# VH-VL binders against Glutamine--fructose-6-phosphate aminotransferase [isomerizing] (glmS): the designs that were tried, part 11

Target 1, 141 residues: Glutamine--fructose-6-phosphate aminotransferase [isomerizing] (glmS), of Sulfurisphaera tokodaii (f9vpa4r286to426)
Amino acid sequence: VIEEIKNAERVIVIGAGTSYHAGLYFSIELNRLGINSLPVIASEYYNVRSKKGDLVFAISQSGETIDVLQGIRMMRNSGAKIISLTNVIESAIARESDYKIYMRAGPEIGVAATKTFTTQLASILFILSVLKKENLKKMEK
Short names: E, the ipSAE of ESMFold2; O, the ipSAE of OpenDDE; V2, 0.75 times the mean of E and O plus 0.25 times the DockQ between their complexes.

## First folded at step 5 (VH-VL)

Design s35 (framework fv_zimberelimab; at its last look DockQ between E and O 0.56; V2 from the best seeds 0.00; counts 0 for: pae E 13.7 > 2)
Fold by ESMFold2-Fast, scan of step 5:
Structure s35 (fold): chain C 141 residues (1-141), chain A 123 residues (1-123), chain B 110 residues (1-110)
Amino acid sequence: as target 1 above (141 residues)
Amino acid sequence: QLQLQESGPGLVKPSETLTLTCTVSGGSISSSSYYWVWIRQPPGKGLEWIGSISYSGSTYYNPSLKSRVTVSVDTSKNQFSLKLNSVAATDTALYYCARTFYGDLYRSAFDIWGQGTLVTVSS
Amino acid sequence: QSALTQPASVSGSPGQSITISCTGTSSDVGSYNLVSWYQQHPGKAPELMIYEVSNRPSGVSDRFSGSKSGNTASLTISGLQAEDEADYYCSSYTSISTWVFGGGTKLTVL
């Protein structure tokens, strides 16, 4: 899924609430790596024109966030590829994505929102670490 | 707290256009991730979802009604409206406005409903 | 039009438990954890009782619980009381970004 991110003409990072904030961080870091990225608040998906060559990175803890689901459907219908980052295996968003990344948060007892942000950040940091390593290899050659 | 109130004609003639308005009070219609919804119920029968609209104008319609229905939002008046064309006797129903949340960490259900307004289609 | 199947009626006596089923397809109930239940007393608007399969809004009695298995969602009412007598509707989000309701179930409390 790293190759899809590297080869995208644009990476649209979509999420709602705390997922949007994790996505905003990811988008900023992608731009720093020279990857064109646009963070999108899920409720504003209709403002985004997507096309072939675009990659949508969809973040949803539950995998059932309706604004995210509707956004990815619209963007997929416009030709974009979809990667999902969710906590729930075979959730709606995961099932409707071309590529799926699962983050296991463990049992959700107590403050789910803070756990969600932390596990999303951990997953994003791992993806970024691989991308940065690949970037360094390219610079050396 | 936040309340929804339907308004419109109680009687409409066959072939005419039905227009209903829902007024939002105690909160803003411009809230992110909320969709504003029309649902109807013919007397003695079940509920039927008509359509939903975001404050920005993104719409979803029941395929059975899509050719006849338009929903619109007026953020300056804190209102949203239903327009149903070419009405027939089968459109006689209680019409409810409602809201639903499409975001990440809240309920995605019809959590607030208006009281309903009865519309009779008759000559 | 309602797409989800509910029994037309169920009945029980005070103190008993009853269950109302809501059967859909893999394109709605079977694929989305976006099932809600509504209680409607005569002459009144529906009131949300359960959202996202099993969650209760604040103010709803813990006698009401929801669950789902495959294509069938269920509403269970324990410790049945006279005021529970009402029509109950299920609803689900669908694969085409629409909402469908069940046909409704009339609960009679003897």
Scores: ipSAE 0.428, ipTM 0.817, lowest interface PAE 2.9, mean pLDDT 88
Fold by ESMFold2, look of step 6:
Structure s35 (fold): chain C 141 residues (1-141), chain A 123 residues (1-123), chain B 110 residues (1-110)
Amino acid sequence: as target 1 above (141 residues)
Amino acid sequence: QLQLQESGPGLVKPSETLTLTCTVSGGSISSSSYYWVWIRQPPGKGLEWIGSISYSGSTYYNPSLKSRVTVSVDTSKNQFSLKLNSVAATDTALYYCARTFYGDLYRSAFDIWGQGTLVTVSS
Amino acid sequence: QSALTQPASVSGSPGQSITISCTGTSSDVGSYNLVSWYQQHPGKAPELMIYEVSNRPSGVSDRFSGSKSGNTASLTISGLQAEDEADYYCSSYTSISTWVFGGGTKLTVL
């Protein structure tokens, strides 16, 4: 997944509601790392022209947000690859993505559930930390 | 062939809790393609969607009822259930369980329905 | 979100075509192609006739067709027959992940 992000011509980050705000943060940090990124409100997906070489990072905890699903369908039809960040295996969005990241994969052990925004942000921070480590290694050469 | 059958009390007193169970036979309730729903029809009136439970256990409710409704699933019994709290005369209806399926685009329609069970709310 | 609007009744003679309308909003019928239609005979559960605006399930006669324009979906029954006399309901998915039904239309075959 990290390699796809690094090599994308543009990373389009799509989400609705709180997922949009997590995606906005991700997009801002990607741009700070030199990765071209565009945050998109899911209901306004029709305003975005995607192309081959674009990578779409779709955020939906349930994996069933219909505006996100419509957006990734349009962008995939235009040649973009899709990464999904969801919390539900075999959700509609996960099924229609090329790559799948699950926020809370694994058995429940009785620990109280966290808020969806915090879980999304934790996943995003992990991805960013790996990208930052890769960037430092490149500059050392 | 997949079938749905509602069960539960036919008579419930006002202010009490209505509990209904839908038994799924001829298929698995855990299928990723289907969502499980409750729909009601007051006598002589139209259809009203009450709520649904996704194949992953997430619940969705009619906003007009959400403060009173709970839908749950028991995969070991291949059943899902409706609880409706604080019932009143307006909750008298024929209650159906049904499933949705994922069509060409998304969750599309209710393709399989139970026979329905009449619930009367009275003293 | 309000229920979808259908006429209370419609009638036609055998062999004619009739159309039942279903008007919603931009947050349901207008935004999604997730409109379905149900036929309900007295004492029976509803039966799915049309899904995703215009698709017929297997076993449903091609006399039944569906369409949509803007916020209004339509069910058309051609070659009207006595057994088509029933109540008809439309439904739609909404932007808040709910389902809404129309109020129902009683079709009378004269």
Scores: ipSAE 0.029, ipTM 0.671, lowest interface PAE 7.5, mean pLDDT 85
Fold by OpenDDE, look of step 8:
Structure s35 (fold): chain C 141 residues (1-141), chain A 123 residues (1-123), chain B 110 residues (1-110)
Amino acid sequence: as target 1 above (141 residues)
Amino acid sequence: QLQLQESGPGLVKPSETLTLTCTVSGGSISSSSYYWVWIRQPPGKGLEWIGSISYSGSTYYNPSLKSRVTVSVDTSKNQFSLKLNSVAATDTALYYCARTFYGDLYRSAFDIWGQGTLVTVSS
Amino acid sequence: QSALTQPASVSGSPGQSITISCTGTSSDVGSYNLVSWYQQHPGKAPELMIYEVSNRPSGVSDRFSGSKSGNTASLTISGLQAEDEADYYCSSYTSISTWVFGGGTKLTVL
């Protein structure tokens, strides 16, 4: 997962609702690290022109978000690789991803996604911490 | 709270175009979390999904109706509409507008419905 | 687009448990956890009872539960009551980015 992010020409972070906001944060932080990243509202996936070399980071609690699923299918067809962060194991989005990350938040029952959002951020922050460490190592060489 | 209300003529002649409008109140139609949906039900029969539109205008149609159906959205009026061309008697139905959400903040399903409006196709 | 398959009718006595099946294909029910169930009383609009296979909206009785196995989803109503008499419809998202409904099931409470 880390190597894919590091080697990507562009990281497209896609999500809907609360997951989009988590993705927005992730995208901003990636750009701060010098990694080209584009946040995408899932319902607007068709406005993105992806290509080989792109990496799609799909965030979906349910793993069944319709526009996220349609988005990653479209982007995969263009040659992009897919990393997913989902709460449900073997969900539709997870099954159609090259790399699967599960947030292990347990079932989200509330109307407002709170624990899953926090878990999404925790996962993103962990990934970012690893990327930062890798960047530091690169600077030391 | 958010409510949906169908409006339009209750009678349409064969071969003409059926036009219905759904007015959204108590909330904005310009939400990235929802599709706005048309569903119909012939008298005494089951439900049939007609089509959906996002706030941005992306449309999805029932394949059996695709050639005759147009769904549109007017964000300025907080409305979305259905046009069904070349109607026949088989298009006589109670027409519902509904909302379905597909984001992670909400669960995917038709959670809010209008009361429905009856459209009869007759000479 | 073919409808999901439901039994035309089911019946039960008050207090009993009944199950309504909804059979689709690997392109809809079998592919997605996006099955929902709706209750419709005569002269009323459908009401969402179950979403994403097994979740209940706020205000829906816990007597209603949903499950799925393979290409078949199921709605179970426990502790059957007179007010449960209605038509029930299942729906599912499909692999061609559409929605499909079942044919509907008439539930009679004896």
Scores: ipSAE 0.497, ipTM 0.843, lowest interface PAE 1.1, mean pLDDT 92
ESMFold2 (binder alone), look of step 6: mean pLDDT 90; pTM 0.923
OpenDDE, look of step 6: ipSAE 0.339; ipTM 0.809
ESMFold2, look of step 8: ipSAE 0.006; ipTM 0.556
ESMFold2 (binder alone), look of step 8: mean pLDDT 90; pTM 0.927

Design s36 (framework fv_zimberelimab)
Fold by ESMFold2-Fast, scan of step 5:
Structure s36 (fold): chain C 141 residues (1-141), chain A 123 residues (1-123), chain B 110 residues (1-110)
Amino acid sequence: as target 1 above (141 residues)
Amino acid sequence: QLQLQESGPGLVKPSETLTLTCTVSGGSISSSSYYWVWIRQPPGKGLEWIGSISYSGSTYYNPSLKSRVTVSVDTSKNQFSLKLNSVAATDTALYYCARGTFYGDLYRAFDIWGQGTLVTVSS
Amino acid sequence: QSALTQPASVSGSPGQSITISCTGTSSDVGSYNLVSWYQQHPGKAPELMIYEVSNRPSGVSDRFSGSKSGNTASLTISGLQAEDEADYYCSSYTSISTWVFGGGTKLTVL
């Protein structure tokens, strides 16, 4: 998932409501790392022109958000790859994504003492931490 | 106003398949704002969630019933159904259908319930 | 058996306040703000009273309030009335994307 993000020509981050704001933060931080990123409010997905080389990062806690689902379908049909960040295993959005990240999948995030890390923001911060570490290694070499 | 109505047999023999249907009136079963739920209640006991189906067709089942249960939607009839295989006396219960809601990116509680239908598993 | 623990019964007098607890684990009540409460009168279907821990549907009296601390959610009914006599069930979303219910609490109003 990290390599897909690093190698994308553009990362389109799509979400609704609170997920859009988490995505906006992610998109801003990606641009600061030199990764071209566009945040998209899901209800306006039809205004996005995507193409092969684009990567869509779709954020939906329920995995059932209709505007996100329609957005990823449209952008996949235009040649984009899809990564989903969802809370629900085998949800509609997860099933239709090329890569899947689950906020509650795996003991690392789903443990009792780590309920703080069951949000979109916690997952985004983890992804950013890995990307920043990779960026630091490039600076050293 | 949206209304839910359960229908199906009041008596099912052990080992047979129970089939129940919920008819939705006053609203569309295809709306992306909703998911559709089956809950049961044995006489004198508490509530047990059986399963749900979202507008997208995604199904979610109680793990204790997953091997025996199927929930499906018929959008042309504005109905959703429950099939429960290999029934036993312990499946005797009032069966409710209900509507769950999505609010943006959140699952919400079951806000509209049918009146319930009693199913007795007996010879 | 139920996944969430509620007292079997609770009682109060008209005008008083009572609280019904609903105790789960960090994999349901403790982690998700998706706790709901249902009221069931004898012979009737359950009715939603509280959703997402503390929100009331339109038409539900503000005498009903919900809260959560750690792994325990609570329903509080203030200014008890005879019509509040019913069974109350809590429910929560879980880490495996399912719904669980409490065993139910019978409220008697003296």
Scores: ipSAE 0.124, ipTM 0.721, lowest interface PAE 4.7, mean pLDDT 85

Design s37 (framework fv_zimberelimab)
Fold by ESMFold2-Fast, scan of step 5:
Structure s37 (fold): chain C 141 residues (1-141), chain A 125 residues (1-125), chain B 110 residues (1-110)
Amino acid sequence: as target 1 above (141 residues)
Amino acid sequence: QLQLQESGPGLVKPSETLTLTCTVSGGSISSSSYYWVWIRQPPGKGLEWIGSISYSGSTYYNPSLKSRVTVSVDTSKNQFSLKLNSVAATDTALYYCARGTFYYGDLYRSAFDIWGQGTLVTVSS
Amino acid sequence: QSALTQPASVSGSPGQSITISCTGTSSDVGSYNLVSWYQQHPGKAPELMIYEVSNRPSGVSDRFSGSKSGNTASLTISGLQAEDEADYYCSSYTSISTWVFGGGTKLTVL
């Protein structure tokens, strides 16, 4: 999954609601690392022209968000590879993704919308930490 | 206000396919806030979840029934349906349709808040 | 047959409190806080009484409360009334994204 992100010509980060905001943060940080990234509000997926070489990073907590699902289908048909970040094993979005990352959010602590954003952000921060470590290692070579 | 109504045959012969339909009234089956569920109850016994379908068409099935069960949705008719293949006497039950809710936005499927009245299906020769 | 363990029956007198247990595993009740309780009167469809361990739907009496400790969820009914006599079922979400039910508990109000 890290190599796919590093080698993409462009990383399209798609999500709805709080997932879009987590994705926006991810996209900004990817650009800071020199990885070309475009954040996309899922409901506006039809405005995006994707192609071979693009990687779609789809964030959907349920794995069933219709606009995200339609977006990844459209972009996969245009040649993009799909990574999903979701909580539900074998959800529609996960099943249609080339790579799957599962959030391990439990409902035990906190309130609904705020906790969802926090757990999505934790997953993104972990991915970013690995990417930053890879960059540091490359600079040491 | 939102109501669910099961319909289908009261009697099915062993080895045949059972088909049931649930009609949703007073609300839209296309709402992203809900998913749609089939549950059954053999006479005098407990409840068993059969399967669910989300507003996006994603399906989830009870592993014990997965090889025989299909749930589908028809948004133009505001209905969802259950097909159960190769029925046996052990499939005799009251069949309920229900609406499922989400917790944590749409992250977790939570509870079944509205139920149909149930329809009795007897599997007998 | 039932994935979650409930006592087959429980009884109480009017005005008394009773508790019904629902015991699962770390792969369902122990992990998700997605436990619901349903009341079923004879000849009628089940009605949601408690969801997400301890929440009450609008219109459900505050005499009904839910809790969870480890792998065991509990439904408590205080101030028992004759109309509480019914079957009660617990349900839980599972680690494989399915639902399981308890075997049901017959509540008799003596």
Scores: ipSAE 0.005, ipTM 0.560, lowest interface PAE 11.7, mean pLDDT 82

Design s38 (framework fv_zimberelimab)
Fold by ESMFold2-Fast, scan of step 5:
Structure s38 (fold): chain C 141 residues (1-141), chain A 125 residues (1-125), chain B 110 residues (1-110)
Amino acid sequence: as target 1 above (141 residues)
Amino acid sequence: QLQLQESGPGLVKPSETLTLTCTVSGGSISSSSYYWVWIRQPPGKGLEWIGSISYSGSTYYNPSLKSRVTVSVDTSKNQFSLKLNSVAATDTALYYCARGTFYGSDLYRSAFDIWGQGTLVTVSS
Amino acid sequence: QSALTQPASVSGSPGQSITISCTGTSSDVGSYNLVSWYQQHPGKAPELMIYEVSNRPSGVSDRFSGSKSGNTASLTISGLQAEDEADYYCSSYTSISTWVFGGGTKLTVL
């Protein structure tokens, strides 16, 4: 999934609620790494024009968020590849994604809502750490 | 005021297929906030989750029953159904339908907040 | 044979407090804040008492509270009343996107 992110012409990060905020952070950090990224609030998916070469990174804890599901369907039909980040194996969003990343809940550190955001952020931070190491390698020698 | 009501046969013969239907009233089965769930309870024993279907049609099954069970939804009738193949005496139970709730568009938090009254299914010949 | 372990029975007197444990693994109770508790009176369908570890539905008495530590969730009932006598079941979401129940605990109030 790292190669797909590195090779994308643009990474569209789509989510709703707390997933949108995790996605916004991810998108900002991708741009800092030189990867063109657009954060999209799921309810406004219909305003997005996608094309071949785009990669959609869809964040949905349930894998059933209707606006995320509609968004990835629309963007897939325009030629984009889909990566999902979700908690639920065989969910609609996971099933319709080219690549699937499943969040594994970490140790208990708060209420359910806080824990789910932390788990999303942990997954995103791991992906970012791999991408940053790739960039450092390219800068040296 | 959402209500759930199970319906189906009270007696099924071994090796046959059990079909149960849950009728949803006072709300839409197409609501994106909910899952629709089947749970059973053998007489004098505990609860066992059978499976769930989301508003989008995604199905989730108990691994112990997955080879024999199908859950489906009929939005035109506001109903969802359970088919359990090749029944045996061990499938004798009270069968409940229930609603699973989602809290917001992106919280996987859910619980079975509304239950039908249950329907007893006896498997015997 | 249930996936989550509960004591078979618990007893208390009116006005006292009791706690029912629900022990799972790191693949269910330990990983997810999706633990629910259900009350079942004889001949009746289960009723949701607690969801997401510690939240109460509208209409559920604040005498009922839930908590979790590691792989063990707990239901505490304070100020026991005769009508609390029932079977109590815990439930948890799992790492394979399924739901499991505990074996149930019979609460006797006398």
Scores: ipSAE 0.092, ipTM 0.708, lowest interface PAE 5.6, mean pLDDT 85

Design s39 (framework fv_zimberelimab)
Fold by ESMFold2-Fast, scan of step 5:
Order: sequence, then structure tokens, then C-alpha cells
Structure s39 (fold): chain C 141 residues (1-141), chain A 125 residues (1-125), chain B 110 residues (1-110)
Amino acid sequence: as target 1 above (141 residues)
Amino acid sequence: QLQLQESGPGLVKPSETLTLTCTVSGGSISSSSYYWVWIRQPPGKGLEWIGSISYSGSTYYNPSLKSRVTVSVDTSKNQFSLKLNSVAATDTALYYCARGTFYGDSLYRSAFDIWGQGTLVTVSS
Amino acid sequence: QSALTQPASVSGSPGQSITISCTGTSSDVGSYNLVSWYQQHPGKAPELMIYEVSNRPSGVSDRFSGSKSGNTASLTISGLQAEDEADYYCSSYTSISTWVFGGGTKLTVL
């Protein structure tokens, strides 16, 4: 999955509600690492033009968010590869993704009001930590 | 090609301490990608997780056994061991050692991908 | 500590599909995508068939698939073959950083 992100011409990060805000953070950090990234609020998926070389990173806690599902279908039909970050195994979004990342809900240390956002952010921070370590190793060579 | 082999006594008397050793071959016990596990199976019954140890020595134990169990690792011998104190007839079981995997580079434990063949321990007078 | 619930037995004919359920709680199966399935033939050690709910180790037939809905994980075996006859155990990570196994299901291929 890390190699797919590193080699993408553009990483489109799509989500709804709190998932969109987690995705926005991810997109900003990817751009800071030199990876071209576009955050997309799921309800506006129809305004995005994707192509071969694009990678879609779809964030949906339930894996059933209709706007996210419609967005990934549209972008897959245009030649993009799909990575999903979900909490539900074999959900509609996960089934229709080329690569799947499942969130780990435990252990429980967060606050109840922001649990979903915190769990998604933890997964994103892990991915970013691997990308940053690889970037640092290249500079040290 | 990594293999695990249990060794220890086949018979232990009630109230004594059971000591089992698992020898790792074809790979290093010092790998940060893995942790090491003890599981048992009483005759005709299901599987019960006993405890786990990471390459760095961090341990996790089944709460029902925690007061009687110690798991340790010896990197110089490429082995890890189980000590079970104050054994009773109910501790009679096949004892397996296994290798555990982590989810990617995270600290979340995932599954037991390689198992030893098991060693039968009978607790009787 | 509550163990995971599996049916004691399940049976099918060659070529058919069967499903084995594994029911836990919100503190294990319901909260963590860390469910594994193990196959055990008589007199042999268990072998990992599925990990992280739906992933197959290299060398495991794609006839074996895993899924989860709520507090219940499922193992499905399609195209049943005689060599599938074995005991099957599910296992899940828990909120107290432990592992719990199901009671096991005996699969008979008729």
C-alpha cells in the first residue's frame, strides 16, 4: 500500500463528515511530503475528474457511505486505483477497493465524542510515519 | 522454513512446576516482526491461550493463569520457555508453542502463523 | 471471561459450501478486526487459515474466506473437499490485550 501511495501521480482522498476532516489532514501531510494530493468531500465527488495514474484513498467508518461508494465507482471507471480505510470487513466500499486497510479500534484511550475521528487519524498517522521514515532514509544515503 | 519444537517432561506431579522450552530454528527469535506464544489443548477440548512474549521481553498472560505463569526468552539459545507453577490434573494438555505476527509495523498483535507439533504433559501422581 | 461461541458441528457434501459462525461481544469480535481461523486435523497441530478477519496466508486455498458483521465472524468453505474434514477454531483479540478462542466446530464432509 505504501508503494502505491509513493508511486501515484495524484492521491485523491475522499470522505464524508468527520472522515473528510481526517482525509483533509492526510492530504495536507502528503503534499508536505511531495506527494500530489487532492482532498474531496464525498458529496461533491461528481466534480472530480480522475484518470489512470490516480490513486483514490477512500475513508469510511462503516464502509457503506453512499457518496463515497459512488465516488470510488466513478473514479475506478476512469482508471484510478482504489485504497479503502474502513472499520467493516467486506463492506461495500472494501469489496470494491483494490487495496484495503482496516482500522484497529483498540485499545480505548480516546474521548467518546471524537472516537471515530481519533481512530481514523491513528491509522493515517501510522501510514504517514512509514512514508516519513522512508523519505528520511533516502536523504541520509 | 522457520520451525518450532517443544520440549519438556511428559509427566509432572501435582503441586510441582512445569517447565517447557520452545526451540526456534530456521530464523531468529530476535526479530522485531514477531512475538512468541504458548497455547494448550486439554485432551478432547479446545484451544486456550496461555501467554505471549515479544522479542524485547514484554509479556502478556491469560488472566486465569497469570498468577502461575511466567514466559521468558533466551536470545542466545534462540529459545523461549514457559513455567507453570503449582500444577494440578486440570493442567494436563497438549502444549503448543507458536509464532505470532503483528499488523504491519504496528504493535497490534494479529495471528499465530507457525505452530510447533505440540508436546503432551500429563499431571498425575 | 466469555469464550467465543461456535456451533459444535457442521456438515456438507463434496462441492457444496458451508459457513461456520463465531460470535463474541463488542469487546472482542465487534471492536477488533483481528479474527483468525485455524484448521486442526486429528493428531496434528492447528494451521492458520484466515487472519485479520478475511486475509489468507500464502498457500491457503481461495475456497476459504472470512467475513464479519457486528459481533459475529464467519468462515466460509466453498467447493467442499474430503481433506477439509477437520476441527475449526476461531480466535479474537480482546479489549484487555488477550486472546480468546471459540469452542471449535467439527466439520464432517459427507
Scores: ipSAE 0.000, ipTM 0.500, lowest interface PAE 16.1, mean pLDDT 83

Design s40 (framework fv_zimberelimab)
Fold by ESMFold2-Fast, scan of step 5:
Structure s40 (fold): chain C 141 residues (1-141), chain A 126 residues (1-126), chain B 110 residues (1-110)
Amino acid sequence: as target 1 above (141 residues)
Amino acid sequence: QLQLQESGPGLVKPSETLTLTCTVSGGSISSSSYYWVWIRQPPGKGLEWIGSISYSGSTYYNPSLKSRVTVSVDTSKNQFSLKLNSVAATDTALYYCARGVTFYGDLYRPSAFDIWGQGTLVTVSS
Amino acid sequence: QSALTQPASVSGSPGQSITISCTGTSSDVGSYNLVSWYQQHPGKAPELMIYEVSNRPSGVSDRFSGSKSGNTASLTISGLQAEDEADYYCSSYTSISTWVFGGGTKLTVL
């Protein structure tokens, strides 16, 4: 998965609602690491032109978000590879992805706590930490 | 211009498999701009979408029918087909094939059913 | 099932305007601008009248117009004519990549 992200000509990060905001953060950090990245609101997928060499990073808690699913189908038809970050094993988005990453849920705390954004952010931070470590190894060689 | 024509048996016995074929003429079934659709209408009732197939063979089915339905495409004959297993009297209907639009310019966009066949009546009876 | 809701019948006199509603949910009509309207005369196949909420195919009279507000789409027929007498069906794309139809509305031209 990491190699696919590092070797992509462009990483398109697509999501809806809270997932879009987690994806926006991911896209900004990827650009800071020298990886060309474009964040996309899922409902506007039809305005995005993708091509061979692009990698789509799709974020959907349920793995069933229809605009995300439609977006990855369109972009796959244009030659892009698909990575999904979902919480549901064998969901529609996961099944139609070339690579799949399942979110890790932390311990639940308090009655009013919401975990969706935190869980997505934790997964993204982990991926970023691996990318930063791989960049360091590459520079050492 | 483009014409769609349904064909198949007019009478099928309960528990058997219904097979219908739609012949496409005046255009290619292999175009990425279109997808191919089956719709039915029981006598005196409304329209019910059965399923669709893309030019590349990806299928989408009505959840109420998906355990019994298979849609396939035969590009060499410019045809697509419907197989409905374990038919019952409630499957008696006029069956239509239709063309769906999937591209507008360079944007992916599933859209309406713009061309319909004339329909073929299928009666399920002993 | 979760079919779209249409009035069973609507009527009007020649020259008048009528409107047919099509009510769905946030998982179909409310979320997608992929609403179509079909006209069906007795013994004939349905014919596309409106696609993507408000667009008319070539050859469809400008007396037919479509719109949407929230979870409800509407078909309006102005300058009603005798040949408009038919059944009208709405259809919408859904959040699970399927299509659903309304129950149909019989338009009677008095």
Scores: ipSAE 0.000, ipTM 0.513, lowest interface PAE 18.0, mean pLDDT 82

Design s41 (framework fv_zimberelimab)
Fold by ESMFold2-Fast, scan of step 5:
Structure s41 (fold): chain C 141 residues (1-141), chain A 126 residues (1-126), chain B 110 residues (1-110)
Amino acid sequence: as target 1 above (141 residues)
Amino acid sequence: QLQLQESGPGLVKPSETLTLTCTVSGGSISSSSYYWVWIRQPPGKGLEWIGSISYSGSTYYNPSLKSRVTVSVDTSKNQFSLKLNSVAATDTALYYCARGTFWGEDLLYRSAFDIWGQGTLVTVSS
Amino acid sequence: QSALTQPASVSGSPGQSITISCTGTSSDVGSYNLVSWYQQHPGKAPELMIYEVSNRPSGVSDRFSGSKSGNTASLTISGLQAEDEADYYCSSYTSISTWVFGGGTKLTVL
């Protein structure tokens, strides 16, 4: 899944609510690593023009967020590949994604919004750490 | 206000397919806040979750029944249905439909079955 | 199938308190605050009494309370009344995105 992110012409990061804010952070950090990225508020998915070569990174704790699901369906139909970051196996978003990443949830689920954001951020930070190590390896050689 | 009503055959023969329908009244089955659930209870025994379907059409099944069960939703009729293939006497039970509350970043989650139908008895016998 | 473990029966006198346990594993009760309790009177559908370990739906008496410690959830009924005689079931979400029920506990008010 790291190779897909590195080789994408553009990484579209889509999410709603707190997932959007986690995605915004991810998108900003991807751009800082030289990876073209566009953060998208899920409710505005219809304003996005996607094509073959694009990679969609969809963030949804439940895997059922309707605007995220509609967004990935639209962008897949335009030729984009889909990576999902969810916490629910066999959820709609996970099932319709080409690649699936499951969040590293804490031992207990508390207040939904707070737990969702911290779990998503932890997963994003891990992905970013791998991408940064890949960049350092290239500089070393 | 919101009510659920099960309907289907009271008697099914072994090896046939059981089909049950749950009619939702007083509210929309298309609400993103909810999912729709089938639960059964054999006579004198406890509750067993069969499967669920979300407003978006995602299905979740009890692993012990997954090879035989299909849950579907028909938003135009405000109904969801259960199909259970290759029934046996051990499938004799009261079948309930219920409403579940979703969890998610855009919803306050409850994650419980808050409204239940009255149940329909299905007997599998030759 | 192995469900959550509940005592088969519990008994109490009017006005007393009783507690029903529901024991699972780290893959269900231990990992999620998604434990529910249902009351079932003879011939009737189950009714939700507690959700998310300790929350009560509107209309449920505050005599009913829920808690959790490790892999065990508990339903406590205080000030027992004759109408509390029923079967009680716990339920939990699991790590494989399924729902499991306890075997049920028959409460007798003596």
Scores: ipSAE 0.014, ipTM 0.612, lowest interface PAE 7.3, mean pLDDT 83

